# VHH binders against q94cd5, part 37

Target 1, 317 residues: q94cd5
Amino acid sequence: IILQFAPLNSSVDEGFWHSFSSLKLDKLGIDDSPISITGFYGPCGHPQVSNHLTLLSESLPLDEQSLIASTSHGNRNKCPVPGILYNTNTVESFNKLDKQSLLKAEANKIWEDIQSGKALEDPSVLPRFLVISFADLKKWSFRYWFAFPAFVLDPPVSLIELKPASEYFSSEEAESVSAACNDWRDSDLTTDVPFFLVSVSSDSKASIRHLKDLEACQGDHQKLLFGFYDPCHLPSNPGWPLRNYLALIRSRWNLETVWFFCYRESRGFADLNLSLVGQASITLSSGESAETVPNSVGWELNKGKRVPRSISLANSM
Short names: E, the ipSAE of ESMFold2; O, the ipSAE of OpenDDE; V2, 0.75 times the mean of E and O plus 0.25 times the DockQ between their complexes.

## First folded at step 23 (VHH; framework vhh_vobarilizumab_d1)

Design dd2 (at its last look DockQ between E and O 0.71; V2 from the best seeds 0.00; counts 0 for: pae E 13.8 > 2, grease 28.9 > 24.2)
Fold by ESMFold2, look of step 23:
Structure dd2 (fold): chain B 317 residues (1-317), chain A 120 residues (1-120)
Amino acid sequence: as target 1 above (317 residues)
Amino acid sequence: EVQLVESGGGLVQPGGSLRLSCAASGFTFSESYMAWYRQAPGKGRELVAGISWSGKTYYADSVKGRFTISRDNAKNTLYLQMNSLRPEDTAVYYCAKIGDQYYFTYEDYWGQGTLVTVSS
């Protein structure tokens, strides 16, 4: 069976558009240069509701207080993710944007970080995103569209199995894995590191390790899984961040199969019934090279439709 | 509306050949990831071969070297050339649209299937 991924969805607080309006009116004018922004996400925290990549007022900081808030390390529910805003000055320019070209440009940034090894040191670059927008500041209305660039693995990844993490781990292993995950989430040093290794030794003791430590984990474990904060709640679908994680794994390590761990929470604690463990075959076909940049997809649907979102702040001004 | 219509199935002796066709409409065929699946009696559906919008192909190990997937974007048609057929290839073969270049999703579309029987 071909491995398929649940989509990542966006959420934008009105404060983001207030910050953008101030920047546009006070400093940018008609300058339509792309703007670096920060998105925030975390693992799923509810068995019935998926998490979002969220923009807040601090996603586009205008002063020192906002900048400190947007760059604060250690907030468990605000893992910072790099993004870019492509603004336009007219609806015509917005409608004429080459969405395929913009998606490819941002996907290439992810690929460069994979190839250089930056993604091993700072894996928050893997869920990099973009937003295109048109702001009508005369009417205080905003038209926008998110993309979450994600590699199309070619050949497609084969899913061997997928099940709740509680059905993969023994009772002793599950207790140790939950405790290790909760410790990872409780430390300011690791709580916003969204991709990691899960190592379980023969005595059922688990440890959570940074991706750079893979070689140190080889040969001293009973189970080794590639874990990530999964914003999705669905019981049969890994979340969108797994796509680029598998691209990283295929490119950087010569593995034929991968065990992956979709880490999810309930009420702020690890939930191995909601979390998933799966096994995937990631072997390249003959004649394929891991060095070639994959194709990419990732424009967000709006309630299942291929249309941008709109918001008006006229009544709020 | 997406429509996929398979043809070319039939009876063939072991070692023989068949060519399956799938006529596609209701979407931009050239931008799609297309595949062939099969389902033997009492078994689940399994992926046989796939072909991306860029022309990259995938084959299940059981058919590699014997089957060839191809596409004709001008005719909106997907093909499966099946050579050196064996009795275990007996199945209903389905054409599938798995996704497309712009909005690769996990939703897909299937045809009605065409029966291939390999026996003496």
Scores: ipSAE 0.000, ipTM 0.254, lowest interface PAE 13.8, mean pLDDT 84
Fold by OpenDDE, look of step 23:
Structure dd2 (fold): chain B 317 residues (1-317), chain A 120 residues (1-120)
Amino acid sequence: as target 1 above (317 residues)
Amino acid sequence: EVQLVESGGGLVQPGGSLRLSCAASGFTFSESYMAWYRQAPGKGRELVAGISWSGKTYYADSVKGRFTISRDNAKNTLYLQMNSLRPEDTAVYYCAKIGDQYYFTYEDYWGQGTLVTVSS
């Protein structure tokens, strides 16, 4: 069967719009050039509610020092993701934006990062996102639309198996995997690294490793899974970040099948009952180059509709 | 509204051939992934063949070399040519639209299915 991924949802804190308004009034004026921003997300921590990619006041480059400081601090609840904001000066300009071209441009950046090896060194670039917006500062009204560029593999990824992690690992393995995941999350150095390797040895000892260390640890495991912070809570679907992860894996390594680990939490700790383990087929079609950029999707739906979101802050500004 | 209507099913002897058709409407057919699934009695639904918007095809191992999936974008029609049919190919065959290449969804749509019976 075709593997289906749960969509990633956006959330924008009011503080972001306050900061953006200040930036617009004090610095940008009518300059509508793209702005580099930082989004934040993490693994799902609730059995019934998915996590979101969130914009905060610190998402904007208002103070370079503060931005650097925020990125240097590993926050388990704020895994940074690079993004770009296209803010237009008029609603007409907003409506005229070529959404397809903008999406493709960001997708190409992701692909370049994959091909160059940057994504392997820093996999936080995989869920790169974009936002288009229009700010009516007279009314304190904001229109915006998120896109999460994701590659469409051809042929589609096939699901071989998907089950709770607790059913995949033995009791001994599960205990070790949980401990290893918790250590990974508790370390300031790795807490905000959203893509990783789960390695289990023949003696049921687990370790979490950086994705870039895959080749170095080749053959030194009984089980190897590609792990990621899964923002999704659904028991039968992996979250959206897995899409570009699989694209990277297919491009970098000649694997016909892949084991993946959807890392999820309960009360701030690894939960293997909520986490998923799956196996998927990512075989290339005969004659296809692994270097060819795939098509992409990713514009966020608003209550199931293909329309932008809006917010009014007239009462709080 | 997305609509998929299968046709061409029927009774055939082992070694025989059938051609299934799926008429599609309610979406941009030429930009969609399409697939054939089947469900045998007492078994789960399984993928038989898929075709991308670019015309790339993929097949289940059980039908590889015997079945051919194709599409006519001008007619908004998906086809499945089934050759060298076997009793184990007996199933209800379903046409499916797989996701959307431009938007945030892989939602599948299915037809009502057409029955293929392979028996001597």
Scores: ipSAE 0.018, ipTM 0.398, lowest interface PAE 7.5, mean pLDDT 90
ESMFold2 (binder alone), look of step 23: mean pLDDT 84; pTM 0.847

Design dd3 (at its last read DockQ between E and O 0.09; V2 from the best seeds 0.00; counts 0 for: pae E 2.3 > 2, placed apart)
Fold by ESMFold2, look of step 25:
Structure dd3 (fold): chain B 317 residues (1-317), chain A 120 residues (1-120)
Amino acid sequence: as target 1 above (317 residues)
Amino acid sequence: EVQLVESGGGLVQPGGSLRLSCAASGFTFSESYMAWYRQAPGKGRELVAGISWEGKTYYADSVKGRFTISRDNAKNTLYLQMNSLRPEDTAVYYCAKIGDQEYQYYEDYWGQGTLVTVSS
């Protein structure tokens, strides 16, 4: 009935906090200006464990060389995603941050990229995220909270069909789709493009295409699916990134019915038993809603609770 | 735990009116996206009306102008005023919580439903 989207979860490597501590001590001091950062994510790689959006040492732009490396393409499990860090100098400032306003500001950036066409050229902007933090450098203790801003699709999206990709594609199609996906993931030019088109022709030949090529896919396909790297492993829920993808699709192409492909892997290869194919029905409530900014949600829960995460690195620093 | 209890269903004649209520508990009602769905025998559930945490409303084309969704955040109650009822409106009507503001969510919650029958 209602299409549900499994939450995206964060992971922060200890090296990120080491790098941030150095940056704060050496350059920032009390400067609390927001910092552009890079997150990394990829498709699910195991049938029992979902992937995360991850911060690493290289997530921080410590110098010009780091910024240059951050703008180069990622690797197989490091699809770069833009983010922003709002660091505070006191716990009081951290607790006073207006999380709703910050969420809306970052969601507006995603919406602007959808409206301008930037998201078609660089779809890695769709999973844009934010982090608020407080670093207690006397204790090597870090308090933080992620949001993954995503649009509320009004009215709610109806799920017509959802099944393992292996049950949707014929055996011949599945073999071709798997091969095409593995090639996409193994190419330095495409591995860091997390949203794409899957076109399957009448002879069961699959082609993976960039979003900007949608018009070129018209008329030469038996099946056309909107694919994305799905970090989730759950058999009945597409992952969180589908939410903004559907917002893009509705806004740019005004499609009422969408076939989507949740791309997932096992052991570094396409896994069409783990991957999902679904059909969603998207209906506009009125013509004006296509132009207005939807409401947004996305603050991460900590084990189901509305509380920040904390880590102490005193023993490792 | 989330609990939704519908009431106010019954038998009415065509052209009649009925007001459904949904008592909500176990969550912050004022921060929720609430909706009414209905399910006729042998059919799937369909969205009838929705109301955001800000009070913005949505109506299916089949009921627009006849039905009014509203919420009373002080009483944690969702309402559906149904006017000019037609036999096609006959269904079990369900109260649903389908989202919360600010945070990630992926679960919906449903009441047990209340039957509305429109016949002479």
Scores: ipSAE 0.591, ipTM 0.819, lowest interface PAE 1.1, mean pLDDT 88
Fold by OpenDDE, look of step 23:
Structure dd3 (fold): chain B 317 residues (1-317), chain A 120 residues (1-120)
Amino acid sequence: as target 1 above (317 residues)
Amino acid sequence: EVQLVESGGGLVQPGGSLRLSCAASGFTFSESYMAWYRQAPGKGRELVAGISWEGKTYYADSVKGRFTISRDNAKNTLYLQMNSLRPEDTAVYYCAKIGDQEYQYYEDYWGQGTLVTVSS
């Protein structure tokens, strides 16, 4: 069957709009140039509620000094993701935006990062996102629309197997994997690294490794899984970030099949009952180049509809 | 409403041939990725062949060289030519429309299936 990915949903803190309003009034004026922003997400921490890509007040560009400080210590609940904001000055301009072109442009950035090796070094660029917005500062009303650019692989990825991680690992392996994941999450150096390798040796010892170390560790494992922080809570679907992850894997390595690990938590700890292990076929068609940029999708739906979101802060401003 | 109706299944001897058809309606067929799946008794559903909107074809290793997927956009019809059939090809064959992903949306549509039995 075709592997189905759960959508990634957005969440915007009111503080973001307050900060953005200030930025617009104090600095931007009528300048509608794209703004680099930072979104945040993490693994799902609840069995019934998915995590979101969230914008905060700190998502907006701060002074150079503040950016350096933010990179010094990782936050386990705020894995940073690069994004871009297109804010228009009028609702008419907002409605006229070429959404397909904007999406494609961001997708191309992701693909370039994959092809250049940047994504391997820093896989946090894989879930790059885009926001278009219109701010009515007279009414303190904001219209916005998120896109999470994701590649459409051709042929589509086929699911071979998907089950709880607890059913995939032996008891000894499960204990070791859990411990390794918790160590990864507890380290200031790795806590906000959302894509990684899970390696299990023949003696059931597990280790979490950086994605860039894949070639170096080739042959040193009995089991190797491509792990990622999965924001999704669904028992039968991996989350949206897996899409570009698989695109990276397909482009960089000639694998017919891939094992992936959907890392999820309970109460801040690795939970292998909630986490998923899956196997997928990612074989390329004969004669196709792995370097060809795939098509992309990813505009967020609003309650199942193809419409932007809106928020009024008139009562809080 | 998306509708997929398979036909052409039946009993055939090993080494024989069958041609399956899938009549599609309720969507823009020419812009859709289409596929054939099959499910053997006691086994899971597996991909047999796929064809993109551009006409690129893909096959499972087990059917490569024996099966051919094709489409007629003017007739809104998907085909599966099955040659050199084997007993292990016995299954219910399903026509599928692979979901449109213009947005963060995944939805595949399936037909009711057509039974193919390969037996001496």
Scores: ipSAE 0.210, ipTM 0.589, lowest interface PAE 1.0, mean pLDDT 91
ESMFold2, look of step 23: ipSAE 0.353; ipTM 0.715
ESMFold2 (binder alone), look of step 23: mean pLDDT 82; pTM 0.828
ESMFold2, look of step 24: ipSAE 0.493; ipTM 0.766
ESMFold2 (binder alone), look of step 24: mean pLDDT 83; pTM 0.831
OpenDDE, look of step 24: ipSAE 0.116; ipTM 0.526
ESMFold2 (binder alone), look of step 25: mean pLDDT 83; pTM 0.833
OpenDDE, look of step 25: ipSAE 0.031; ipTM 0.397
ESMFold2, fold request of step 26: ipSAE 0.113, 0.192, 0.434; ipTM 0.552, 0.621, 0.762
ESMFold2 (binder alone), fold request of step 26: mean pLDDT 83, 83, 83; pTM 0.837, 0.837, 0.834
OpenDDE, fold request of step 26: ipSAE 0.021, 0.073, 0.034; ipTM 0.365, 0.513, 0.473
ESMFold2, last read: ipSAE 0.371, 0.177, 0.229; ipTM 0.733, 0.600, 0.627
ESMFold2 (binder alone), last read: mean pLDDT 83, 83, 84; pTM 0.836, 0.836, 0.839
OpenDDE, last read: ipSAE 0.126, 0.024, 0.038; ipTM 0.532, 0.406, 0.414

Design dd4 (at its last look DockQ between E and O 0.36; V2 from the best seeds 0.00; counts 0 for: pae O 5.7 > 2)
Fold by ESMFold2, look of step 23:
Structure dd4 (fold): chain B 317 residues (1-317), chain A 120 residues (1-120)
Amino acid sequence: as target 1 above (317 residues)
Amino acid sequence: EVQLVESGGGLVQPGGSLRLSCAASGFTFSESYMAWYRQAPGKGRELVAGISWSGKTYYADSVKGRFTISRDNAKNTLYLQMNSLRPEDTAVYYCAKIGDQYYQYHEDYWGQGTLVTVSS
């Protein structure tokens, strides 16, 4: 069967729009140059509700010092990811934006980071996102639309197996994996690294390693899984971030069979009943196609419809 | 509302040919990834062939060289040309929409299916 991926959803705190309004009025004026922003997400924390990629007031840096502080924030549920804001000065300009070209441009940035090896050093570039917006500051209303650019591999990735992580790992392995994941999440050096390797030795001891350490993790009698923070709660669908992870894996390591680990939490701790383990079969394209950027998708639906979101802050501003 | 209507199934002798059609509505057909699946009695659905919005095709090994998937974007119609049919090709064949070109997507949509019987 073809592997399907649950969509990622956006959330925007009112504080983001307050910060943007101040920036636009005080510094930007009519400047419509794209703005680097930071999104925040984390693994799913609830069996009934998926997590969102969220914009907060600190998503919008006010100067270079604010940008540095924003990107170095180590909150467990605020894993920072890079994004870009394309704000327009009129609703007409918003409606005329070429969304498909913008999606391709941001997908190209992800692809370049995969090809260069940047994504191995800083895998938070894999869930890179974009937002288009129009701020009507006379009405204090904001139209916006997110995309989460993600590659479409050809041929599609086949799903061989998918089950709760607790059904894949033995009891001893599950205890070790949970402890290793909780340690990864509790360290300032690793909590903001949303893609990682899970290695389980023949004595059921687990370790979590950086992607750049793949070669050191390969040996006889080990389980090796490609783990990621999965914001989705669904029991039969890996979350959206797995798409670009598989593109990275195919491009960098030419692996045909991949075990992946959708890391999810409950109440702030690893939850291997909610987490998923799956096996994917990846077909490598011909050599010439390996150098070209794959097709991409990723515009967010608004309750199933292809329309922007809107918010009015007139009573709050 | 996505709607997929298959036609062209029937009874055929081994070695024969059939052409299946799927009329599509309720979505932008030219931006879709379309596929044929089949389900033999007592088996799960399996992917038979797929075709992207750009016309690139994929085939299961069991049908490669015998089946040809195609699309007519002007008529919103998906086709499956099945040649050199074998008894193991007997199944209900389903037209499916399994992707969109620009948007996030994870749900598949299915037709009601058309029965293909390859008898002696």
Scores: ipSAE 0.550, ipTM 0.817, lowest interface PAE 1.2, mean pLDDT 88
Fold by OpenDDE, look of step 23:
Structure dd4 (fold): chain B 317 residues (1-317), chain A 120 residues (1-120)
Amino acid sequence: as target 1 above (317 residues)
Amino acid sequence: EVQLVESGGGLVQPGGSLRLSCAASGFTFSESYMAWYRQAPGKGRELVAGISWSGKTYYADSVKGRFTISRDNAKNTLYLQMNSLRPEDTAVYYCAKIGDQYYQYHEDYWGQGTLVTVSS
């Protein structure tokens, strides 16, 4: 069967719009050049509620000093994701935006990062996102639309197996994997690294490793899984970030099948009952080059429809 | 409304050939992933072959080299050429529109199926 992924949903804090309004009034004026922004997400921490990619006041560009300070310590609840904001000066301009071209442009950036090896070094670029917006500062109303560019692999990825991690690992392995994951999350150096390797040795000892260390660890494991912070709570579907992860894996390594680990938490700790382990087929069609850029999708749906979202802050501003 | 209507099934001897057709309507056929599935008695439904919007094809190992999936976008029709048929190919064959996106709730659409029986 074809593997299906749960969509990633957006959330915008009011503080973001306040900060953005200030930025627009004080600095940008009528300049509608794209703005680099930072979104934040993390692994699902609740069995019934998925995490979102969130914009905060700190999502907007800061001065150089602030940027340095923000990169000094990782936050386990705020894994940074690079994004871009296209804010138009008029609603007409907003409506005229070529959404397909904008999506493709960001997808191409992701693909370039995959091909160049940048994504291997810093996999946080995989879930790159974009936002188009229109701000009516007279009415304090905002129209916006998120896209999470994701590659459409051809042929589609096939699901071989998907089950709770607790059913995949032995008791001894599960204990070790949980401990290793918790250590990974507790370290300031790795807490906000959302893509990683899970390695289990023949003696049931688990270790979490950086994705870039895959080649170095070949042959030193009984089990090897591609792990990621999964924002999704669904028991039968992996979250959206796995899509570009699989694209990277298919492009970089000639693997027929892939084991993946959907890392999820309960009360801030690794939970292997909520986490999923799956196996997928990512084989290329005969004659197809692994270097060919795939098509992409990813515009967020609003209540199942392809329409922008709107928010009014007239009462709070 | 999405509609898929299979045809071309029947009884054939081992080593024989059949060509299945699927008439599609209610959606933009040329932009859709299409596939053939089959379900043998007492077994689950399994993927047989798929074809993307670009015409790229993929096959189950059990039918590779024997079956060919193709599409005619002008006719909104999907085909499955089955050669060198074996008794184990006996099944109800289903035409499917695969979700154009990998969203969790993007459902596939299926036809009613056509029976293929391979027997001496």
Scores: ipSAE 0.020, ipTM 0.438, lowest interface PAE 5.7, mean pLDDT 90
ESMFold2 (binder alone), look of step 23: mean pLDDT 84; pTM 0.847

Design dd5 (at its last look DockQ between E and O 0.09; V2 from the best seeds 0.00; counts 0 for: pae O 3.8 > 2, placed apart)
Fold by OpenDDE, look of step 23:
Structure dd5 (fold): chain B 317 residues (1-317), chain A 120 residues (1-120)
Amino acid sequence: as target 1 above (317 residues)
Amino acid sequence: EVQLVESGGGLVQPGGSLRLSCAASGFTFSESYMAWYRQAPGKGRELVAGISWEGKTYYADSVKGRFTISRDNAKNTLYLQMNSLRPEDTAVYYCAKYGDQEYQTYEDYWGQGTLVTVSS
């Protein structure tokens, strides 16, 4: 069975467009150079509603200092993700943008980060995203389109097993994993680290570790899972961020199979009934290099259609 | 049938320059995203530079400021000007045409490659 990933959806706060309008009027003018932005997401916290990658007013670089400040203090509800905004001056330019090339460019940035080891040090780069937009400041209307570049592995990832985490762990393990996850989320140092390792020892003691520590922890665990903040609420599908995670794992380590942990919450706490544990096959075809750049997809659909989104702020501006 | 034929590879000393060419046929060149990749011995293929159909260019960090990708749509030819070459630039360089990658799995097209060796 081919593993299917749930799409990641975008959300844009009105404050973002207000800030962007100000930025455009005060500083950018007709300059349509790409702008580095920061998106935010977190694990799913509701059994029926998925989390989104969200743009806020603070997503825009107001000054270099503000960007640094936003990353200095971990917020459990705002895991930062690097992104890029391509804003055009005309609707015609917007329509003529080469979406394929833009997507590929961002995907290649992700791949470079994987190959260089940067993603291992800072896995927050894995869900890198891009936005194309057109702002009509006369009408205070905005057209925009998100893409979440994700690698397409060949052969496709096969699902071996997927079940609630509560069914995978023993009662003792579950208690320890929950506690370890909560500690991870409660720490200012780790709360916004969306990719991690879950290690369970033979005595059912669990620990959460940084992804970069994988090699150091080899042999010291009974169970090892690749964990991530899963924005998805679906009981039978992992969220979109797992795609590039698996690409990283396949590229960095020669694993035939991988155990993954879809971390989800209820009321701000780890919930192992909502969280998923899965096993997937990520074996390469014979003769293929693990370092070969995969294909990528990721443009967001609007209500199932391949069209941009639009918002009017005429009443609020 | 899509065809990509690379040329211009060879032996060059560190600090030297080389210009690669890729002759494209079998598709509407002016409407395609094109790229250069390279594969060093024992390593996978990595992006070197890309150029969109509208002329926007993208570079790997490792070659930024040293390499320049360009295209001549009238000649259906892709170029890679490589300056300040380093030993670590030694690789087989491939010309690539991107497939449709917006929403579904796609296949890229590759040339046979041209060898670039940077050595004293």
Scores: ipSAE 0.030, ipTM 0.314, lowest interface PAE 3.8, mean pLDDT 91
Fold by ESMFold2, look of step 23:
Structure dd5 (fold): chain B 317 residues (1-317), chain A 120 residues (1-120)
Amino acid sequence: as target 1 above (317 residues)
Amino acid sequence: EVQLVESGGGLVQPGGSLRLSCAASGFTFSESYMAWYRQAPGKGRELVAGISWEGKTYYADSVKGRFTISRDNAKNTLYLQMNSLRPEDTAVYYCAKYGDQEYQTYEDYWGQGTLVTVSS
């Protein structure tokens, strides 16, 4: 009953590579300094298809135009997530990158945000990702590899219970939870907040609250769940973002057990048959300090293999 | 292909000891989280002990202090030392692989199991 987490998958729009090529040719040249980028994801939107973390042309920090586009808050299906691009100038440099050290460095940033409380104010830092790449601009071909750093808790998190949300909530509760989730997703103030609290009061009324409001939610409630946008569609596996959420919960709130809510949609609306509710047991190893960073994993597999991805845009130029 | 082959089970008297072994192949053993599970007749599977790629260990309350999980990365072998055995420890014991260092992994791999019977 060790809790298992379904992998998060990457997707890259061709427009991203076109935008990167322009940036490299026009401004970067041989500068291989890491570049802050923005990824986009959302909850699962279909019973048979998991969502991806996606790079688009707007993922790059292009000058004034990118800043203007980045101030938009009306992107229901494009929850922004911070990431970093490590681009190399040669295949040799790409092959020599120390993937273990890069993964650890990005995981440490997540851990620092957990420890400082930044992750409570801005939980979109929890699914922080990285990409390593090599762009061969003579051939218009691109080699790349994503990682989604995630903590390996020790002892492992135990799964006590997992079921469809529709089997956990009563009919009245389910209607209220669905309505509250749809409102959260429709508001420009909350749609980009991918981790949240679900409170159901004794009269079956649901409220969704920010993580920093946990103390306020401990009053009048019958059920309290730790909710998140779950990109996975699988009926027996929570998605990858739950890993760092549980690490935050263990580190910040000293809770021994938690109820979690994997929020998923169909056709743009909450789908409580697809969504999951589970109960996890979280403990600390004997002698572990509060500031000890956990081990991390997260390099994406390419069709089950530990190899980079490649794309050629020579015919699409 | 991932393979996990358990051995060392058998019949033992209460208070006795056994050492289970799990020979692993088809993956990088030194980078994997490994575990022992058991299943008594008519019951669901129970996590008995786990060990991370760094050697951090976890034990179910029912076996804490009596069982010791260990790994030999040079031999690609997982062990479970079982001391002070009780009749309620009677079960088929399974070796399992969960997770790898660095990479997203989510598939569980199981051995065929080895039977441990504790009776007088």
Scores: ipSAE 0.205, ipTM 0.625, lowest interface PAE 3.4, mean pLDDT 86
ESMFold2 (binder alone), look of step 23: mean pLDDT 80; pTM 0.804

